# Designs tried in a protein design chat: VHH binders against LysM domain-containing GPI-anchored protein 3 (LYM3). Part 10

Target 1, 370 residues: LysM domain-containing GPI-anchored protein 3 (LYM3), of Arabidopsis thaliana (Mouse-ear cress) (q6npn4)
Amino acid sequence: KSTIEPCSSKDTCNSLLGYTLYTDLKVTEVASLFQVDPVSMLLSNSIDISYPDVENHVLPAKLFLKIPITCSCVDGIRKSLSTHYKTRTSDTLGSIADSVYGGLVSPEQIQVANSETDLSVLDVGTKLVIPLPCACFNGTDESLPALYLSYVVRGIDTMAGIAKRFSTSVTDLTNVNAMGAPDINPGDILAVPLLACSSNFPKYATDYGLIIPNGSYALTAGHCVQCSCVLGSRSMYCEPASISVSCSSMRCRNSNFMLGNITSQQSSSGCKLTTCSYNGFASGTILTTLSMSLQPRCPGPQQLAPLIAPPDNVPKELMYLPSPSPSPSPEFDDIAGGGSSIAAVPAASPGGATVSSSNSIPGNPANGPG
Key: E = the ipSAE of ESMFold2; O = the ipSAE of OpenDDE; V2 = 0.75 times the mean of E and O plus 0.25 times the DockQ between their complexes.

## First folded at step 1 (VHH)

Design f04 (framework vhh_rezetamig_d1)
Fold by ESMFold2-Fast, scan of step 1:
Structure f04 (fold): chain B 370 residues (1-370), chain A 122 residues (1-122)
Amino acid sequence: as target 1 above (370 residues)
Amino acid sequence: QLQLQESGPGLVKPSETLSLTCTVSGDSISSGDYYWGWIRQPPGKGLEWIGHIYYSGATYYNPSLENRVTISVDTSKNQFSLKLSSVTAADTAVYYCTRGPYRLYSSTYDYRGQGTLVTVSS
């Protein structure tokens, strides 16, 4: 019913919520439900942020999204940093839990989180604390790095089906969720391990512990740096974000190398590789590391996860208004398909493509100084 | 202070050649530290990389545009130019000239101009 992870550390971690939209909402409206950065939310779903006014694009009902959240240890359990919801006309704890938040929270959990408030009568505009589940990857020498997705079990879901959908195994799902047997019921919340690229930033960095799931992106350093994960490269790749303005220097120490630059020179001694890499964000400064290595052969081009055009439900032109398409409101129980069909709505980008894209240009940190 | 400034016609007829020039101030194209390039943003679409050039004349083009694109450099004027042939309405976009760090594996840029709107219409 709930992915509650006991904890004792004050450290935060990255986590994901698996969320299916209950109705058509703008990007900013979805982000507001979880109090997350809208652009970071788009990048977590490999949606191209270089499109104009992307925050006002309308995302369709039934779309499955990975919502990036920060987990903290609160009262001995892992949960998201405070998320708030303002009640609307006809809201109930049940409709908020089951429809608005897609079963990621129960009515009982909302009640407990708001024990100081009388919830027997929900006045319009009441501000509710919504406790959302999260689980942190605790790396060992025997496990590959992973980011945990909190997934609400649906209708006819099976452990094998969920494992296949998210490229994991029934054994890993059972172990991560401390299950004695691979038995699930609709409404259960599972921690699903998504293989990821981890970072090695210093503990004093604001983005210490940044981890990005395979085939995805993250935005960091105050919107200045964009990182992606392709497991074949083994490390996350960071470069200046396409929307960045007013950023600190991204040049590696007293060199002509900018963040993301990789140069190679083949010789009889092998391939000399020089890389300017991102090393975290601290006190308003973008940290960089210049590294040099000698390899037998030069590596192939840097592979980036494929980007998808943002989905957009724009109103029809005025001439079409007299004959709108019939569109029944989607019900939570009637969400069709195994995620792939719903997730494909954004752009029909080919799945599993790991080729560098010359057509999606990461932006400079700032247009020339004012 | 580095400045990049686009110049060229705001309107081009279908089937004609679009020609844009970028004037660089505050840095030398001949320094050898950077590639100089062009990107565009069609209305309602994302940024699309067109190509870039090194001061020596070495060019790299977007494969989808390669047969229509020519980028050239004039180091004496500290300028570089874009020619896009056989334009259609799909080439309507804001065009930006860019400076990017010298690298073999990525097309990232670290500066761009203000952009110039080019409309392809009869």
Scores: ipSAE 0.000, ipTM 0.324, lowest interface PAE 12.0, mean pLDDT 75

Design f05 (framework vhh_rezetamig_d1)
Fold by ESMFold2-Fast, scan of step 1:
Structure f05 (fold): chain B 370 residues (1-370), chain A 122 residues (1-122)
Amino acid sequence: as target 1 above (370 residues)
Amino acid sequence: QLQLQESGPGLVKPSETLSLTCTVSGGSISSGSYYWGWIRQPPGKGLEWIGHIYHSGSTYYNPSLENRVTISVDTSKNQFSLKLSSVTAADTAVYYCAKTLRWYGTPSYDYRGQGTLVTVSS
């Protein structure tokens, strides 16, 4: 049922799990199933963390979430690090696999991963190792940076529909999953390439290799720094996160520029840009780089991925959040980025699809998505 | 669908000149307000900026390397190249070509090639 990536290296990598809630769960409860940071999980789904007591907010059954995980190679198989589940009353291997973990693992895989435990008696409180799929490849067929989502195929899914939903191609899906033909069955797990903003941090940084999918956020540097990806802006944008009280300096050296500060000065010789950018986290220190560039014309303001309100227990029509739309090209180009902008503020729409009340491209509304 | 691909010798002798070429596909070097450049990563060390070039031929080099570095652009072939003279074992590194808005410093992955390992050994 599950596609498991074979591996030979002990190197770690970042990946995403496509998870559908089986019941109403608090943010902290969902995070506990995967042993991930709840705030990072919310930001991976562009959910606004400024809401009061957001970690105790109840997310509705049938909601689709992207769960950020770290993967390693264990016994020749790539899987999530340290994921564990404590059994509850009436649990079976089948209900844990198909309901609790949404088909991301099979009952047989749980049994094999827990060969030292007597699974004929699932007493309440039994601690089980849950092997979850992970895909870590060298980018897309076009060699563009990508983060991979493990997606459980549903009964009405098509390859074309999945490709459209995640802004990829049937060809890329077929190639990534080593398929002879674009044929899928319900319960199959596909590795879906999500185009992403990659980082250029030094190898000694603890967040070396940080990569963020288009339309999402990531939290790094001990919760001190928040980064977002909008592909039309060409790279990730990082700024101070408001949730940590214990952070090293975020000022660029020998300047008065703070992390995320961008200034522009237009003259007859062109536009001079000065940027204070994030360059990784090392030995408790937030690394910054002060950069200058000269362009014929000043760019518009920095683009940020749109944030959504935490989903609530609502009518069936609103329980499924749409995937982020592809971002349009640079602001000053008349390039079509899509007929409608989705995922910016879905709460106003009665259906699954929603139109943003704000442009995804600030600075030139005429060239932004509608 | 912009792609950058490094090419050149994987082995160079000390005191000789290292020559690398970057081939750009899916986009034009002559278009836009971007700089094209080279960065490297020595074994066990962080990324080090080498230099950038604008399509007009204007160059910006790392002061630590400026006496040994020449970057040139060939818009007809959609390529740009690096020449690093008087190489030593300290120049052993993975070399990357890149596209960026920045006229200096290491690019923040705006676009970069996969990298090519260059070993300096006699």
Scores: ipSAE 0.000, ipTM 0.089, lowest interface PAE 23.1, mean pLDDT 76

Design f06 (framework vhh_rezetamig_d1; at its last look DockQ between E and O 0.01; V2 from the best seeds 0.00; counts 0 for: pae E 22.1 > 2, placed apart)
Fold by ESMFold2, look of step 2:
Structure f06 (fold): chain B 370 residues (1-370), chain A 123 residues (1-123)
Amino acid sequence: as target 1 above (370 residues)
Amino acid sequence: QLQLQESGPGLVKPSETLSLTCTVSGGSISSRSYYWGWIRQPPGKGLEWIGHIYYSGSTYYNPSLENRVTISVDTSKNQFSLKLSSVTAADTAVYYCATYEHTYLGDYPFDYRGQGTLVTVSS
């Protein structure tokens, strides 16, 4: 079920699984399916964690989430670590694979991963290993960092539509997935390269290799540090996290600067820039780096990636629907009847999601080839 | 106020490369909110989408043209460009540069575009 290449090392990386909720689920319930931290999951989707009781918030069915996981080479294939599922009343391997895990795994893959367990009788409370596919960015071109998303192809998807949704190209998708032609089928899993901010932490840091997709956040250092990746940036901006935890010092040594502080001073020789940056988490210590540099011009105010409120309904921007063929007017809701105004569409977090082209656009075959 | 202006040769020989530049003023091509694109209108036909680029360098091309099209961005000049290789008389059209929101979920409106420039392939 995987377009992910066989592998031969046990090196790990950060990766994302594209998960669509099969029903309304609490944040904690989704997080438990993947054994991930609920708060980290919310931030990976640019969902503001400062709201009260966000872990018990009910997320709507059909919401698409990017699930932050650790990707490893296990038995010659890339898969997420430590994914387990405890069976419930009326579960079948089919319902677990297709509904609970949104098609990220097949029933056959669950069977193979649990070969020492008799799955012909699936008692309630049976613990199953769920082998979820993922990919690692190999990083041979440091100028183009990417974070891979495992995406389950839907029946209405095209390569061009997926490329547009995730701000990539058909060429990049075909190259990453080692495809000779851009042919896809429903249920295929594609590795989708997302533009990302990479870290330069020392190898001994527990969050070594931290990578954050553009327009999003990550929580690290035991919930003490929150890092943002603004669109178009390759470097993350980190500051103390917005949640209440006990943390080691975030002061840059030999200074009064705290992590996230940036100051600029005009001079006749240019702009003197001083920053206190996050340098990873090691042995219970938040590592910081104080940097001083001279630039021709002072930078503007520090930008942060936008956050959204925890959703109660599927955001229209994140839904993938084709435009209606009969109307030239822009529409943003084709799930139920009635047209809508494009001028009133609320902005959502950065991310790739667009409605496929209608028959009235350039390049439509009905447009009359030459 | 955003302004888009096409520039480049109006006449191109068959089999050569059509090359156009769009200069953006009144705004930044590094905007995280917009795609920067090219469309064309051949004589007697409707508009045809050629492709677009995000400021990060990510490109998206019409599949019918993708083997001949290159779109690039020069952030230092606030410009983006189109190269269409191996042109024939069928590539004669009015070419427009255009912009639209990154997160727009409808058809590409292309209502915000330059004045257009006629490129004729002949000789």
Scores: ipSAE 0.000, ipTM 0.108, lowest interface PAE 22.1, mean pLDDT 75
Fold by ESMFold2-Fast, scan of step 1:
Structure f06 (fold): chain B 370 residues (1-370), chain A 123 residues (1-123)
Amino acid sequence: as target 1 above (370 residues)
Amino acid sequence: QLQLQESGPGLVKPSETLSLTCTVSGGSISSRSYYWGWIRQPPGKGLEWIGHIYYSGSTYYNPSLENRVTISVDTSKNQFSLKLSSVTAADTAVYYCATYEHTYLGDYPFDYRGQGTLVTVSS
């Protein structure tokens, strides 16, 4: 609502949407709401992608996610390129805005984006354009690497609480959002600056401008390269990803150093570091740079953000099913899929994978009449 | 208007690698809105999903085939390809390239398919 950024150029930037799930959704379902890569979304939230069938894991209601997007200028206003939503039974502009998209868009903004359509009648299957506001502030003279997160203010939020949660200050939040006073209302969208690791890739690289928020991961170069951003760091660390088989060479030219290799040698003049680092992806080629630096002392073991296991979508038949009583704490997610401990009831055995795989992709919702 | 067209050899010897290419026209493969995939239909059997890819490189494979399948994207040619290694007579099928919109909650079924290409595995 209050954080519409006017613009006049076609320039784009990397940005994040802060999204809280309104119900249990599969990884692929959340990704489809924003038209983003599911794997990139998981890594932005430090969720381990090495688990089999991770795209079909259920993310629980109330879970907070950072959704990586490209923010562009559309009709003079900064927003992510329009996503699309197909209406469901009982949908209203209000329920789509406030529940489905978690308040990242208002009913009025949906109406304006679909002004050629009569929205007084929402037939099931109506295709809606959903504009999601985002921010690309250029702090000329600030120069600290940061990614802006579009955060929806909730009724329990305070400016001090938001600042503490995202490791920023009330002053920075007030300044970034051009606020006269640190007053917030539920439903306001704030641009929250997250400390990040930036890159210096050449402009011709496909991933030019890659930036990763502190404590997160990113996948790039056709999923051949995985980069991480250590808490408090401004420099990303990139290494070969384990999930891609067909990759160009990841060796630094005229050396036996592989991407991510760091060697240290202590001497009387300090610690000499030799690093084979990632320098972008261009024309199907992974670019590498062999660099040497002299530091006062050799760095100790780095504390990388831990990758967390995705929620378990396996039937809990051999586990204790917790009582299905609601938890009042928003910090801890309920077990995804709902742990009903009493009687599975009727039919609803999904047909064999053969029928699913022939008419739909396994891991997507069933394409039945429901 | 989006169109998909398969190309590749109609005959492959047992133990070799089957290689197929899909050419996309009427739209860009570097689209946030689509996944690009392969499905096949063996003679007298139903359709079988092989796998799909997002233009960024995210791949999803049928678990029964995942150790033999590689799907890749060439954005410069607006194409994506399938490689299936160590083929046997059981891999004889009509192969289709296909796509579905990554636009709606709970991904929809394949929206567009190519005409299909018959691949026979025999000596």
Scores: ipSAE 0.472, ipTM 0.754, lowest interface PAE 2.3, mean pLDDT 77
Fold by OpenDDE, look of step 2:
Structure f06 (fold): chain B 370 residues (1-370), chain A 123 residues (1-123)
Amino acid sequence: as target 1 above (370 residues)
Amino acid sequence: QLQLQESGPGLVKPSETLSLTCTVSGGSISSRSYYWGWIRQPPGKGLEWIGHIYYSGSTYYNPSLENRVTISVDTSKNQFSLKLSSVTAADTAVYYCATYEHTYLGDYPFDYRGQGTLVTVSS
């Protein structure tokens, strides 16, 4: 069973699919299955796109990936219908549904989505519409920005485990999925809210509404700008993409600051912060904003999720665990400053140690040759 | 267990408005778990989705019927209703009210539906 989100508008949203590779596949092959940009897919998983020939990297079987998709409104329900699959030798609707797409879709759903095509005989090379689950929920969870991941429940999964894996709660999962009880079965598809950063770009920007899950990255502005959602924060940070070739100017107007540059100067009056920030993409132009602020203290370094090398192997521990959610930032244990009663060490009497002034001025001879 | 029951006239004249009510029992229409819909089956044809309403009052209609369909909800009575205006002989069908708790994508989930009521459009 899948969670249903009713919809009444033709508006689309960004969403994620939780996908487990059924076999070893190249990055481009995985991307092709979902008709997504391979670089965007990698960044959604915090994989380093600067890695040489990363698009041809072979991803291992059983690897869990977050696949970015567009969620639509179809027949009053949120669905994605943008994915097409070209059938291969020995494919059946069952194998396509259960293996190739890892249970994100059922054979019956594929049949219904392709009702105009006689699927009684599945010929090689047949193009199939693959309906995929997705949710939007107005881009929020508990009034905070969120992106929803469609997650196929495995036999080893528990609601508590899933909640922990994706940094949410059993209660939140239960509520989001309109469940009366936190009971799950293998094959169920859950909508999992991921905390995210929402952009404040102008409405006229082509990337208006950009949303990035916490700890993930996204490309925008024609692959010229890379944005991240700062760990433990709801702040988006953008910088020039490493793969950028031909991009419009990324300089903040009337300054020498480039996109992503942050300067902080601590003074007696506070910390002067200057930031050149990304403000969207419009009419082929990267928009930037220079901001200056005075803060009491200079901020620490931005905690961006580390970019990881493309994986070659799935650690055994991860085979059973959803992709490591970024480790919760160490709870700043409020070290309740236990007021250690600095016992007033009695003022030991200043014994007058006679500072013997030994003056020895050694006169080093500057012999200036001619 | 949720139960749905259709009620309304079985005969409607051409150009008039078809009106049906669905009474829900065994559960609340205000539940977030469900959207409440109408489907119909013309004689000799397959099931056709008409539209649905969510607990929030949000509606979505079949585009082919959108201009003629109104679905409303009465939470106080635990009912929801269908109005179809300007009916013709083509609107003759068995009408079902239904609710969807879970769905498989691409197929209309009929977790619960009524027994159906025949509505005939005739002079």
Scores: ipSAE 0.010, ipTM 0.292, lowest interface PAE 8.6, mean pLDDT 85
ESMFold2 (binder alone), look of step 2: mean pLDDT 83; pTM 0.841

Design f07 (framework vhh_rezetamig_d1)
Fold by ESMFold2-Fast, scan of step 1:
Structure f07 (fold): chain B 370 residues (1-370), chain A 123 residues (1-123)
Amino acid sequence: as target 1 above (370 residues)
Amino acid sequence: QLQLQESGPGLVKPSETLSLTCTVSGGSISSGSYYWGWIRQPPGKGLEWIGHIYTSGSTYYNPSLENRVTISVDTSKNQFSLKLSSVTAADTAVYYCARVRYTTVYSGSYDYRGQGTLVTVSS
């Protein structure tokens, strides 16, 4: 009944599902429901993965999560077909669609995707393909990278409210969804554009096309590399993740420059910037690129997106307010709060930065004696 | 092979100063372009960055802790140390020493960590 994007190409993209929990579920249980990596799911929601036994943390009913998926073109419609559900006692196509998957799929779409199975009888243990509508559209503006969220309209929703919640506009929502009028009904599925950081990885990389919504994180390279997209940024920052012990080399050109290392030196001729950056994952190898550039002024210290504690209880009041977003509206308190465990990035002095604290402590200061 | 090892008291009384030392073996603190720092994990909570020091003695501290924290380096012993004053029960955590390679001290990337030491603040 609901479609987001018609298609004709066999390409795929990264996309998000807006999922509301129908009951209290462990992180691993939610991840299993969609066949996604639990740690990647947490990071897509800016949830701090350093908490002990976080995969067994119980997330409350009514919590909203962004579920990362691969979106493909099947039968002229963009959808994910990698999700499978095994039926339980008293399941109906309606309860699976409306409760278990939160309205992200219709009973009719399940029936069509499982046309070879007799769905008039749902015996316990029946395996069903769950087709989840998604979108790969070009960015909201041709110049801006965007990632699309499949959002199920609720009875209390308005176009203006949805736009505010996800830091977009009514105009962008209307245009993206090819709407003649801004009329929505409960149960409709909308493609919501989220501003994002894009990557330039080679096509042979397994994480080719990696894209991260503003204010969020992604885990890649077999859990070896963690990338962040700061609010307002268009370029991701990647560094070694602390959760894997078996990773290929993360040095640039077999040098002492590590992935994520940024060395800058300001002078009257400009700023010399040397960066060891992540360039994708191929055949078990973490690809790195060592680049040098001359900029008029040195960039400030690298910022990281704020992390939140795993959600526990969601009071009813908070369910009617805009949900916490990894890309909140810029406010001084929100920006400062996001840096509390990592500390706020110090402001760099723009004029003659050789005496500023951010440039006065180089990664490799002169051992020579002055 | 570079190794970091924390040492210090497992119990400290409220209002006292916690003192921890990190001993570095298999490499020299005074060589290279590394920051050396401390992070902690309170029971049931995520990792909290405490601070980092460069070999020159330049320090960066978590603003929430900066009035209580001091990090120092002793290149002659190949060690660096943490002092956290006026401790309370909220300072109970597993404390880790770590090496940070980036020029951006807030990146949180750690090449090497110690195995961690539990510090309980109890009267």
Scores: ipSAE 0.000, ipTM 0.355, lowest interface PAE 12.8, mean pLDDT 77

Design f08 (framework vhh_rezetamig_d1)
Fold by ESMFold2-Fast, scan of step 1:
Structure f08 (fold): chain B 370 residues (1-370), chain A 122 residues (1-122)
Amino acid sequence: as target 1 above (370 residues)
Amino acid sequence: QLQLQESGPGLVKPSETLSLTCTVSGGSISSGDYYWGWIRQPPGKGLEWIGHIYYSGSTYYNPSLENRVTISVDTSKNQFSLKLSSVTAADTAVYYCAKPSYWLRSGEYDSRGQGTLVTVSS
């Protein structure tokens, strides 16, 4: 019945909060409520970060978002204490808990977390620690890598409905939450297991333990690398992020293979597959591994999780694109190779400030007059 | 209207921490959903992005500098600051505080200070 995970270790894990917007908020405003990276938040919800001015997009009231947080062990209970809220006019502990944070915290829990502050009258500008529930359930079951979502039960919810929504089972929900029967009450917080792609990065990497739920994206390596989890594969695919930041080399060894590059060469002995893979981030350096394998047949194009447009009704140039009728992808040939190759993204951060593909020729007006 | 001004020591010894402050006038750091940041230009080289901070305190750093950089904001003083630890001669540059046009797009900014030269030498 309780979603609070007891703990004894100091270890942290990545976790998600299930958050429903109480009002229309900009992307940056939602991210500020939780002190989370707005790009990581968007990618956790498969929202396309390449949209112009996406940080200023208004997300509508009632939208459900997965908010990525770091889950720690504090006073024998799994929770996050990194979130702070600065009180505004007319705030009450009740309105902060039930409206602003969507029932993810109770007024009593806010009071306990801020025991040195007199909360009987909330002065404008009071800084409050907001303890948020989370779960790690660092697993003994090797067959089910999962990331856990803290979900607030609503009055219309059923166990079967929640299980269907998050592609799990009533049995798994019951077992994860140590329930004797699948009985829920509005306001209960459930730990929902989301099937995930785990990483094998070295322990010295800053993104050690990176885990991404199926169908989602994550941003890592100081915004230089984005990784995705495709349904069914359970392995991460990582490529250069479409973000203008300065990055260390994303080239594999002393080769021409860039991070995310997958090349295949068919022969009579099978298909030789060469991949430049991401292996973590350490001391400002993007770690890469060049891997070679043999398969009976060359795989088709990689199927990535879909990115969606941020919810808005503002007409954009992209709105003139027809609904996705399958248009055959253009074929890319590697003239230097002996076989079929589909280059993902050849990318190297130019010395300085931007991440770009080698084929990025900005047609800006300043270069037009030549 | 909006004006940014850097302040801090012009000379820092190797291995010490560089500390700079940006004072914002003609506008409030807490008024609106704004990013504030630091960029630098070493002698004879191009501009290098150091990092951005959102008015609420969320930070985004250049990965090449991430382990040495801390940016913080003080809304009560309408200021934001840069700390760069373990400096070397390679950190000698003109340092600018800036209001970027986009949260993560380098080289695009609505406002920038005049710059302050920081020399790392014994």
Scores: ipSAE 0.007, ipTM 0.317, lowest interface PAE 10.0, mean pLDDT 77

